VH-VL binders against E3 SUMO-protein ligase nse2 (nse2). Designs and how they scored, part 27

Target 1, 250 residues: E3 SUMO-protein ligase nse2 (nse2), of Schizosaccharomyces pombe (q4pir3)
Amino acid sequence: MSEAQLKTSLEALSQNLLPGNQNHCSFDFQLKEIDDSIKQVIKCALVAAEIKNNECLDMLDSGIRELLDAKQRLLLMQQSVDTLANKTSENISDFENKSLLDIYTQIFKELIQEYEEKSDYGKYGTQGEYIEFKKTIWHEQNTDGSDFPSMKTFFNVMNTEEQEADEVMVYSATFDNRCPLTLQPIVHPILSTACNHFYEKDAILSLLNPTCVCPVVGCEARLQRSLLKEDEILERRLRRAQEISNLKEA
Key: E = the ipSAE of ESMFold2; O = the ipSAE of OpenDDE; V2 = 0.75 times the mean of E and O plus 0.25 times the DockQ between their complexes.

## First folded at step 16 (VH-VL; framework fv_ontamalimab)

Design n5 (from k5 with light chain L99F; at its last look DockQ between E and O 0.32; V2 from the best seeds 0.00; counts 0 for: pae E 6.9 > 2)
Fold by OpenDDE, look of step 16:
Structure n5 (fold): chain C 250 residues (1-250), chain A 119 residues (1-119), chain B 112 residues (1-112)
Amino acid sequence: as target 1 above (250 residues)
Amino acid sequence: QVQLVQSGAEVKKPGASVKVSCKASGYTFDDYGIHWVRQAPGQGLEWMGWIDPYNGKTNYAQKVQGRVTMTADTSTSTAYMDLRSLRSDDTAVYYCAREGYRRYAMDVWGQGTTVTVSS
Amino acid sequence: DIVMTQTPLSLSVTPGQPASISCKSSQSLLHSDGKTYLYWYLQKPGQPPQLLIYEVSNRDSGVPDRFSGSGSGTDFTLKISRVEAEDVGIYYCMQDIQFPWTFGQGTKVEIK
């Protein structure tokens, strides 16, 4: 393959990774579809938990794991493309008699194998979406005001040295019904997809100029309007937390 | 495809007003800020201001403060820049641009609108 | 206002040769979130500006690897390892740490 052909191919791949690309073949589009599906699973889980349908909850658990696997596969594909591009950029002569597809395939195989060798806790227990899924169910089933247990308890992991991902820590630390800005119970929540913190909607929007750093102490995430999303599940969770708090005070 | 399409060229007299439109497509309009940047003939880029279509919040450059109004219509996914009390030094190509996702840069630009102020 | 100063203001380069543009800010562009918010734009003749580099050193999608950005604090550099005919235009650095957003004067890159 000529250098010119390689450049053209890489450019084409880059176009497939552009934000907002709605091509079904684009990574961004596929990731969005998976994310939407995960959100739907979580919504269904809330309902299933409310009606105490354990069979349905088990099915949803399997479903979200499959979705997370699919998401990870896509991310690894994207990473493989990036790695390929970087290698090509570093030394294009190394690729003159090689198939780009073969090289990509090899990179991807190594990455996906590494993922497949992870424990279930490593795959799912540290994923924010899965944590949200489990918390949603747990809070629906436990209305006594007790704290959400460690994710390790769900995977029977007693002796694993696996550290929780930073994202998991942030998520657990932020599950408070109070806004970090107003220090009052949240009435209209909005979620940051950048750091998984949530705020009073009007408060955080007023802080954007046009961006701001997350007001949560220790968080270094920069927020933008497009990264703030309303979430019905979050609203329900917060209302539940408020109800529990009121019961404790009574 | 994400794109911004601006209104056509304008010729105005000093003291008049001009309103330039910027129609967005291919994305959720109210999730992204819109910036306006102008470029006088043979000159560099000048930031004019910003609007958040979601809540209508704005920030304007001091140079155009009091003469400019930026608005956004979410129903039509269109941003507007109204510049009043036009002067000869307002002659420029005016661009709208979208604030990028997680990059906080202007990642998508309109094609530009030429505004000529002449007596 | 943060003043952005580019040097040189014009550059004529032989195809295949490297080019370097400097951008200096009057204040640090390091944000409290640990990121540095300096951007590079290219405006080709008769076209709107397009993003090249975000946050000092990150190439935007579709930007060739011959473009690279570096720097910290108040001093930044854009480099083109091998200038091509399609690289002709005016390059601008920009900051968004605070309002107003400000651009450098621009650097015109031409082919000899």
Scores: ipSAE 0.020, ipTM 0.516, lowest interface PAE 5.5, mean pLDDT 83
Fold by ESMFold2, look of step 16:
Structure n5 (fold): chain C 250 residues (1-250), chain A 119 residues (1-119), chain B 112 residues (1-112)
Amino acid sequence: as target 1 above (250 residues)
Amino acid sequence: QVQLVQSGAEVKKPGASVKVSCKASGYTFDDYGIHWVRQAPGQGLEWMGWIDPYNGKTNYAQKVQGRVTMTADTSTSTAYMDLRSLRSDDTAVYYCAREGYRRYAMDVWGQGTTVTVSS
Amino acid sequence: DIVMTQTPLSLSVTPGQPASISCKSSQSLLHSDGKTYLYWYLQKPGQPPQLLIYEVSNRDSGVPDRFSGSGSGTDFTLKISRVEAEDVGIYYCMQDIQFPWTFGQGTKVEIK
């Protein structure tokens, strides 16, 4: 094939990848089926909230998160196709000796990895469908005229030094990753489900006798062993934050 | 199913010791406290103490302070209550009970262990 | 120690009739968190105690709605709207607001 013929073939392929072209690859049917399923989950959540079935609400929460993950994967596949199409349309000669499949695969791998590394808040708390799901439940459970709270209140988010550098977060449940008992950075976090405060695990457990009062100033919540939950993912993030802080001090 | 299964009945002489076991199943043993409650024949319930199986911390009722040791073996999910220097007024049914979820005081009880102290 | 006093200590009730048990504490059972830490247990013949009511008025799962708890501060009441044969046993009130945890003396409920 001459250089001119190859360039013409690549330009034709690039045009077929663009949105709106009759030959455009699309996941529209699959996305519609996911959107319809999400709408059904929200309708079921309204009913489950009306009858106060918290176990059903938890299952629906897990289900809508799975649907949003699937939707995001399809959107990232489509975004990878569109990105490739735009790159080849802008400068086709840069791609004449390259495998388009390999370039697509690399684009998609980076996008899906970035998504998979997001926090639960980043994945779900910013999505309109998930916000509608939580609003629907909240309005059924809170008929006293209270405003719908920030979406961050539904996620157990603790600011770390890295997260503070990259994101703006508002969270008032605990002090700045320091334990209110030890006054040191938390290494093994444990959450009070009674008041949403975090502590150093061994420190708060040593206060129980059999119960204790939350040590955070102004919090009078009563704690017992069965109300305290560990968070392995947060523990990992806090360990990384401490490692970074130790390197800066060295 | 959450269960607490206790050791069998004991007959002891005054001055002896007794060790009652309480084997837990159906839940994460280290995540819940264990309480011990006794009931003398024809009498009411008397709280004896508590243990946190995670770290071994205990709290004992004053009446038995100095005579009781509560322990937990996390590898076998078993709590123990060891009562020493037995007296005739220690004759009772001894219950273990799991710390309640959702701020219940105690929600799951063992079947009870009868300890008789008789000369 | 908080002393828990139950009255009466014994009740004989015709099936289908109401019953009422009083429990008085020597100190308030209201915690600074706004909750009142008063519980009711039933010990049926030959069985360990079982939880009926937590935090004054909340029925444990599976407890029939004929059981209701009420009260505040130091004065509490357990009511059975229609006593049935399965309700026979000894009822205890209990506090866990402070160590040591203490029970009332028990109220034995019997069917006539």
Scores: ipSAE 0.059, ipTM 0.574, lowest interface PAE 6.9, mean pLDDT 81
ESMFold2 (binder alone), look of step 16: mean pLDDT 93; pTM 0.940

Design n6 (from k5 with heavy chain A105T; at its last read DockQ between E and O 0.27; V2 from the best seeds 0.00; counts 0 for: pae E 2.9 > 2)
Fold by ESMFold2, fold request of step 25:
Structure n6 (fold): chain C 250 residues (1-250), chain A 119 residues (1-119), chain B 112 residues (1-112)
Amino acid sequence: as target 1 above (250 residues)
Amino acid sequence: QVQLVQSGAEVKKPGASVKVSCKASGYTFDDYGIHWVRQAPGQGLEWMGWIDPYNGKTNYAQKVQGRVTMTADTSTSTAYMDLRSLRSDDTAVYYCAREGYRRYTMDVWGQGTTVTVSS
Amino acid sequence: DIVMTQTPLSLSVTPGQPASISCKSSQSLLHSDGKTYLYWYLQKPGQPPQLLIYEVSNRDSGVPDRFSGSGSGTDFTLKISRVEAEDVGIYYCMQDIQLPWTFGQGTKVEIK
């Protein structure tokens, strides 16, 4: 095949990838099916809240998070196709003799990595569908008409700076998320959903009694075993930060 | 459905011991504290103590301190209350109750176990 | 120990009429977290107690709208707007901010 024929083929492919072309790749059907599934999860959550099935509510929470992750992945795949199409149309000669699959894969890898590095609050707490899910459950469980709390009360936010740092992932040589009881870096984080503070798991569990309060200075929130939630994502992040700190000091 | 099912009625002589069981179902047993409350015939409710099934930690009411042992077996999802050196004023219905989900207090109660102490 | 005092101890009500039960604590039930931890339980004949109201005024799931709680500090009230036959039993107020947890002596509600 001549160089002219190859260039013509690349130009045709680039045009086919652009939005609005009848051969344009889109995930509209899959996105609609995900949206419909999210609506069904919210309907099931209303019923589960009505009958006080807390294990079902926790499973539905995990399910809607998975659906939102899948939705975001499809949107990022489409964005990657559109980005590739625009780059190819603008600079065809830059892409001659290159694997378009490799270029697409790199674009998508960078986009999905940015998403996966977000905190749970950044991924779900700002999404209208997830907010509606939590509102639906909360209003069914709190029929006095009191104000719906901040979405941050449902997530493991250590502070506002920690949330902002999740969107800009920077590996540090220093790890300083310390337990208020042990004054040591947290290894196995556990969150009180009553006040959104973190502790070393075994330390706070050894403190528990029916009337105990959060040990953080200035916080008087009550603690109970069923309000303490482990956070495996934060545990992995804290472990990686500690590993980085250990390597720097070695 | 969250449920606590207790062992059957017991008749004991003064000085004996009784062990009441409380089997949980429909939830993750070691994620919730278990309380014990008793009710003497024709009387009100008296809190006896609490256990965390995760680590076995307990708190007992002063009135029964030294005579009670509360335990939990996570492999069978069963809590136990062992009351020793029984006296006639220990005659009561004994309830186990689960820590209240997002409410504190107690939300699910067992059906009760009648313990009668008589000579 | 926090003493919980209920009045009246017994209440006989014509069906469809309102009922009111008072509970007074020997100490404020306002917790340092800003919430007040006063609860109401109903023990129907032959049954264990069941939670009706948590944190003074919030109905537990499945509790009918005719039950309402109010109060602050040391003085609390449970109201039943229209008493029905299924409401018969003993009502207890309860605090859980200090060990030992304590209950009121109970208010027996009967239908005339």
Scores: ipSAE 0.595, ipTM 0.834, lowest interface PAE 1.5, mean pLDDT 82
Fold by OpenDDE, fold request of step 25:
Structure n6 (fold): chain C 250 residues (1-250), chain A 119 residues (1-119), chain B 112 residues (1-112)
Amino acid sequence: as target 1 above (250 residues)
Amino acid sequence: QVQLVQSGAEVKKPGASVKVSCKASGYTFDDYGIHWVRQAPGQGLEWMGWIDPYNGKTNYAQKVQGRVTMTADTSTSTAYMDLRSLRSDDTAVYYCAREGYRRYTMDVWGQGTTVTVSS
Amino acid sequence: DIVMTQTPLSLSVTPGQPASISCKSSQSLLHSDGKTYLYWYLQKPGQPPQLLIYEVSNRDSGVPDRFSGSGSGTDFTLKISRVEAEDVGIYYCMQDIQLPWTFGQGTKVEIK
């Protein structure tokens, strides 16, 4: 197979190797739809928690897990394409008699199998969106200023030494109510849907330009106006966190 | 449907100013950046600048810096481009365009406004 | 400024035949986020530009599958597998990794 043929095949993979009937949709479009759906589920969860509708909460829990699975599948598909591209760039001779589609399929199969073999805690317990979902419900149900419990408590994983390190990192990131720009408690939050970091609204908008990057250390996500969204749930959580902090200092 | 509708053609003398309008519809106006691009007759595309309609923050190309002012009126969902001290080489079709969601580029364009600068 | 160079500047194609346009940037368009910020636009006669491809190889909504984008770093290609009459116009590559955003010179595609 010529290098030109490989490039053409890779292009076809990047455009057409999509799940189901969505062969003509971009990965980004599909991810957007999933992300929007996840946000909607979280909003619904807040309402369901407020009215103490446990049946609805259970349905929403199932729904967000399905959405997260779908999202992960898309990400793994993209990763598979990238992996294939890297391999072809390194050693084209290894692919002379092989279908790129077959190689892709094998890569993807291995990745998706690894994901499917994970425990529920491994799949969801460390996912930021799911943590947000659970926190939203918990804070609505618990107004006494108590701390959000470990995610392990939701998955009955008391005895398995699953990697505490990832959980601590996620918790620490989710509980910081300070703006990375102002270093002050956030009063008017705005969320980047590109990287899930949140900021003081006026601070980040003052920084915004057509080539702007997230100011969080280690984050390289590009920001644009349309990706910055106000989130009422986030605002409520931050207010509660501030109130609790004030009570502890008093 | 997302749409940008621009003002009509303008004929100006050298040294004059022109203000082109771009009315947006079909989406939340202050949630998306607006870009301006111009095209001289028979020439390519030239990026002029960007505005955030929410706070009016702008970024201009150096070539038009000092002569251009971009503004936005959120109450009417309209963006404006004011170009001063017009020259013959400012003769062009001027386009407004929306910066798209997650595409990081211009996804919806106005129909264009022809500005002719002649003595 | 990042200079975008297209080749050829003009292309006459027989209907049903393939077409290829090259775009080279003076600087890498690979961003630290892992994405490459190269775009292709088509401007049909008497119309504003329309987005065809974003981030090298992603077709925008409604763009036919006969259009494909490829490349990396500083070298990019737009391909049309089978040129149709409706594909007549000027094609532009663009970068947005650095201000100012810059376009290629444009490639005029005509039917032979």
Scores: ipSAE 0.820, ipTM 0.927, lowest interface PAE 0.6, mean pLDDT 87
ESMFold2, look of step 16: ipSAE 0.536; ipTM 0.809
ESMFold2 (binder alone), look of step 16: mean pLDDT 91; pTM 0.914
OpenDDE, look of step 16: ipSAE 0.804; ipTM 0.927
ESMFold2, look of step 17: ipSAE 0.383; ipTM 0.757
ESMFold2 (binder alone), look of step 17: mean pLDDT 91; pTM 0.903
OpenDDE, look of step 17: ipSAE 0.810; ipTM 0.932
ESMFold2, fold request of step 25: ipSAE 0.414, 0.480; ipTM 0.763, 0.793
ESMFold2 (binder alone), fold request of step 25: mean pLDDT 91, 91, 91; pTM 0.913, 0.908, 0.910
OpenDDE, fold request of step 25: ipSAE 0.808, 0.817; ipTM 0.928, 0.932
ESMFold2, last read: ipSAE 0.414, 0.270, 0.438; ipTM 0.766, 0.706, 0.786
ESMFold2 (binder alone), last read: mean pLDDT 91, 91, 91; pTM 0.909, 0.902, 0.905
OpenDDE, last read: ipSAE 0.815, 0.814, 0.808; ipTM 0.930, 0.930, 0.927

## First folded at step 17 (VH-VL; framework fv_ontamalimab)

Design q1 (from n6 with heavy chain R103Y; at its last look DockQ between E and O 0.34; V2 from the best seeds 0.00; counts 0 for: pae E 4.0 > 2)
Fold by OpenDDE, look of step 17:
Parts: sequence; C-alpha cells; structure tokens
Structure q1 (fold): chain C 250 residues (1-250), chain A 119 residues (1-119), chain B 112 residues (1-112)
Amino acid sequence: as target 1 above (250 residues)
Amino acid sequence: QVQLVQSGAEVKKPGASVKVSCKASGYTFDDYGIHWVRQAPGQGLEWMGWIDPYNGKTNYAQKVQGRVTMTADTSTSTAYMDLRSLRSDDTAVYYCAREGYRYYTMDVWGQGTTVTVSS
Amino acid sequence: DIVMTQTPLSLSVTPGQPASISCKSSQSLLHSDGKTYLYWYLQKPGQPPQLLIYEVSNRDSGVPDRFSGSGSGTDFTLKISRVEAEDVGIYYCMQDIQLPWTFGQGTKVEIK
C-alpha cells in the first residue's frame, strides 16, 4: 500500500468517527444511545425500588452492566483508532505493506483483553453511572438518613486500592431539599455536574455571568450554563424527601 | 449534528444598525449559552458578549456596551446580535459560538457573517 | 482586562519540523477550583476558529497528538512536534477566567 493510500484510508476512518456524522454507525451516535439507555435504566430502578420489586432490580443491574460494557467497548475502539492514527503519523513507512485493519485489530484486542481481565469492581464499581444507579436504589430503600455505604461493600472487595470515580451525580448522604441560594425547598432543581450540588434552577441561572462559583459554602467549583443539568430522578427524590419530611412533622 | 448557521453578509452605512442571526440545531438550544466574537480584517479575535437563551441574561464587552443587544428566540432556536450606531471600525466578520460542554468555552462556531460599514 | 501576549506573531516552518508558540497573560489564569483556564484555538484560512487545547494541556476531541500544551500561572506554550500542511493558520490563546474574555494577538503559522 502506498503512503498516499494509507493516508486516505486513515482519513476515511477518522471521518467516520467525527462528531456530527449522520451515520447511525458513528461512535457518537452509538454512545448517545447507550447513555440514553443508561439513564432510562436508572429511572426504572428508582421505580422498581419504590415498589420493592427485587427481581426487576436484579434485571436492571444486569442491564446497566451490559450497557457499560458496550460503552467501554466503543471507547476502546475509538482509542484504538486514535492510537493507530498517531503511530502512522509518526512513521508511515513502518506501515507499508501492512494491513491497517490488522494493526487496529491487534491494538483493540489488547485493550479489550485488559478490560475483560478487570474485576467487577474494577469494571463497574468505579463507574459514575453505576454508582448513580446504586445510590438511586439505596436512597429509595433507606429513608432513615443513613449514609450510602462504600461501593466496595456491593462487590465484597474490602482491601482493594481501587478508587471510586467522581464522574457523575453523587447525591449527598445528608440530602437537603433546600436551595443554598433561596434557602427554600427546591421546586425546579438543576444539578451541577462540576460539584454535584443542586439548586433552584432560576436562582442559579440568574447568578451566572456567564460563569460563577458554586454558592455552597466551602465549594470552589466554577459553574457555567453547560455544566448545569436538569435531572428527573433528582426531582423525584426531592419530592419524596418532602413527603417524608411532612410525615415526620405530622 | 450540532451546528450554528448565521445570516448572510451585510453592507451598512455609518450610523445604521445591523442585526445578525444565528440559528442553532442538533441540540437543546436553551441549555447552552451563546457567545459572540468578531474579527476585523487582518486582525485578531474580539469577544463581544454572552447570552443565556433560557432567561435572556446578557453580558457585553465594555467596548460595545450601549450599542449592542443580544437576544434569543427559543421557539426558533435562533440567537440575534443587534449592533447600532455602526462605525467603520465595526467592519468585521461576526461569529456566534456555543458555550462548550463541561470544560469547553466555545466548542461550536457559526460560519461567520461579514459586516461592512462604508460611506 | 487581562492582556494576552503571544510570541512570535509569525512563524514559517519546514514540514516535519517542530513549532512553538508562547502565550503570556498579564494575570494568573489559575482559578480557586484548581483549574487553569487557558485555551488554544486554530483558525484555518477562510474558516472560523476551532478549539485545540482546553485548560492548558488537554487536547480537544480529534486533535492530533503532535499538538501539546503546557504552562502554568501566566506562562503558556503550544507545541507542534511535526508541522503538517493542514496546520497552517492563525493560532490564538484565550482566557475566560475574567471578563472580558480576551485573546492573544494570534500567531500565523506558514509552511516554507
């Protein structure tokens, strides 16, 4: 294969992976679909937990793990392409008379094998989406104000050096339904993905100019509009918390 | 696909006003801020201001303060930049840009709108 | 206003050779959250700017590994290990830690 052919092949491959590609086979499209599915599983888990359907919860647990595996596979595929592109850019002559597909396959094989050799805790226990899934169930099942346990307890791994990921929504064990700005119960919540604090939507958005520091005391997170997300699960939890509070006062 | 499509080129007289549009597609319009940046011929980039489409909140650069109005129509997913009392030094390519996700500041840009101010 | 100063303003590079661009800010770009809010943009001829590097050293999606960013506080550098024809354009550093957001003057990179 000529240098020109290799370059063309790599360009074609990269084009298929670029954001905005209309091809449903694009990485971005597939990742979006998986993320949407994960969100749906978490929503379903909340409902299943509310009605104490353990069988459904077990199915959802299996489902989210499969989705996370699929997501990881896609990410590793993308990484494999990037690795190949970088290698070829360094020395294209090394790839003359070689199959780019074979090289890609070998890179991917090594990466996916490494992932498959991980423990369940290594695969899921440190993933933000899975943590959110477990926390959602836990808080629904435990309304006594107890703290969410370590993820290690769910996997019976007590002596691992692995750390939990801080990627996504982590709800505080001391769930306060009041907005730190308005000091009133939150009616329309919005969540900061930078620090996992949540606020009354209109209140925090009024503070942006175009950025601001998180108003929670002790938090130094920088907020911007794109980091603030509405969350239906959070809304449900807030409503439930209010209901429980009302019952305790009655 | 996330994209911003801007209105066509404008030629204006000094003292006139120009309104540039920026139509967004491929994402939820009111979930992201819009920035405006201009570039005079052969010059660098200049930040003009910001708008939150959700509540219409704006922040303008001092240099254009009093002459610029940024607006957003959520029903059409379109942002607008109105610049008044045009001068020759307002001749530039004007860009709209989406505020980026997470750590990005401006990740998606319009194609630009050329505004020429001449007598 | 935070002044961003780039050097050099113009650079002509032989294909395959490295390039380096400096950016200095008049104030520290380190935020209390521990992040440094310095960005690099590339504007190719006839195109809008595109993001290359965010927060000093992170490559945006699709950006080749021949691009690297480094620095801290007020001194920053963009490096291209092997300049290619597609790298031709004007490079801008930018800060967004303080209003107004400000850009460097730009560095024009050309191929010899």
Scores: ipSAE 0.740, ipTM 0.902, lowest interface PAE 0.7, mean pLDDT 86
Fold by ESMFold2, look of step 17:
Structure q1 (fold): chain C 250 residues (1-250), chain A 119 residues (1-119), chain B 112 residues (1-112)
Amino acid sequence: as target 1 above (250 residues)
Amino acid sequence: QVQLVQSGAEVKKPGASVKVSCKASGYTFDDYGIHWVRQAPGQGLEWMGWIDPYNGKTNYAQKVQGRVTMTADTSTSTAYMDLRSLRSDDTAVYYCAREGYRYYTMDVWGQGTTVTVSS
Amino acid sequence: DIVMTQTPLSLSVTPGQPASISCKSSQSLLHSDGKTYLYWYLQKPGQPPQLLIYEVSNRDSGVPDRFSGSGSGTDFTLKISRVEAEDVGIYYCMQDIQLPWTFGQGTKVEIK
C-alpha cells in the first residue's frame, strides 16, 4: 500500500468516528465499525512501517488508542444498561420515584472512572488488538529475527504490579515502588521526561539545581524543573494500593 | 506568549542595596527556574544565580554569595533579586532569564535593568 | 570554573561574506549522557541575548540556516555562511555543563 493509499485510509477512519454515525438503536453496529477500523489501522501500520514513516506510525498509534477507548466506552454503556436492568428486576421498590436516567448515569460514571484510572499500559498494552498492532510494526522493522519485547517496553511504566493484572481491577499487594531518594514507597509521583524515572515529588524537587542528574544508579540524565511532570492518575492508583497494604498490616 | 518584564533603572551609592523585579507572563511561573545574569559596561555576561519559584530553593555564584538574595512570589508571578553592600564593580545591566524547557538552558530573557553604583 | 575563550574578539565583514567564530573551553563539555553542552547566543545592540544554537549544532526555532555550529570536546565553531545587516551584534558561546555557567568574552560582528 502506497503513501497515498495510507492517507486515504486515514481519512476514511476519521470519517467513521464522526458523531452522526452512532444513530444505530443498539451499539452492535458501532462496535463492528470500530473493530473494522482497528483492522484497517493495523493494515496501514504495516505499510507505514515498510516505508519508515514514523510520523504516520505515531498518528496510527494515537488513532488505535482512541478507537480502543471508544470501544470500551460503548461496552461500559451496554454494561450499565444490563446492570440497571438487573437492579430493577431484583428490587423494583428501591427505584420508586427515582429517575432511571440518573441511576444509569451514576452506574456509568463509576465504571468509566475505573477505566480512566487505568494506566496507558492497562488500557492498551493488555489488549489483543493493540498487541497485534505493535507486533506488526516490530516484525516489519526488525528483520534479524529478534524476539518481540515485552509490551511494557512501549510504555513509561512505573514498576507497579497492578498494571500487569489489569484484566480485572485488582491491585497487587506489593508496594515496591520506592523513590530512589527516600527509599520509601512513592506517595506523590513525579516523572522526569528526560529519563522516564519516577520520584517522590518533594524529595526530587529539594535535590534540583541547574546541573543535577538523576539519582538512579547508572542513569546519567540531567534533571530540570520544566521536565518534571506530575501524574495524578498514577497518584490515585498508588494511594489505593497503599490503602490495600495498610489493611493487610492491620 | 512567554515574557519577562523587569523593573526600571537604579542609581545607588556604595554600601546600599538594590532589588530588581522580574514579572513573568504567558506560562506557569512555578514550573520553571529563573536565572539572573549581569553584564558590566563593555564586558561579557556573568551568571549570578538561580531560583526555583516552586519552593524558593536557590544557588548563587560564589562571587556574590552572602550579598544576594533571590526570591519569588508565585501569587504575582514575580521573581526578585536583592543585592546588598553594593560596590562600584556591581555596576551592570541585570537580566532575568527563564530556564529553558526544550534545551536545558536560558530561553527567554527580560529586557534588563541597569544598576549604576557610584559615589 | 570553565573558561570559555573566543577568537576573534572583533570581526568586520562586508555583507554577503562568510564569518567564522571559534570558541574553546578549558575542559570538555561532553557530558556522560552523550550530549555536549555548548550554546551560542547573539546580543544585538541594546537587546538582551538571544539563543542561536543549542547543543553545539542545533538551530533554535526561527534561526536562519545560514547559521551553523560544529565542534566537539573543547573546540567549537559558529559559522555564518552569508552575513547580513541584521546579524550585527556580539556573539557569545556558553556552557551549562557545570556551575557557575560561563560565557566566552564575546565576538563583536560589524558591517564594514
Scores: ipSAE 0.290, ipTM 0.689, lowest interface PAE 4.0, mean pLDDT 81
ESMFold2 (binder alone), look of step 17: mean pLDDT 93; pTM 0.940

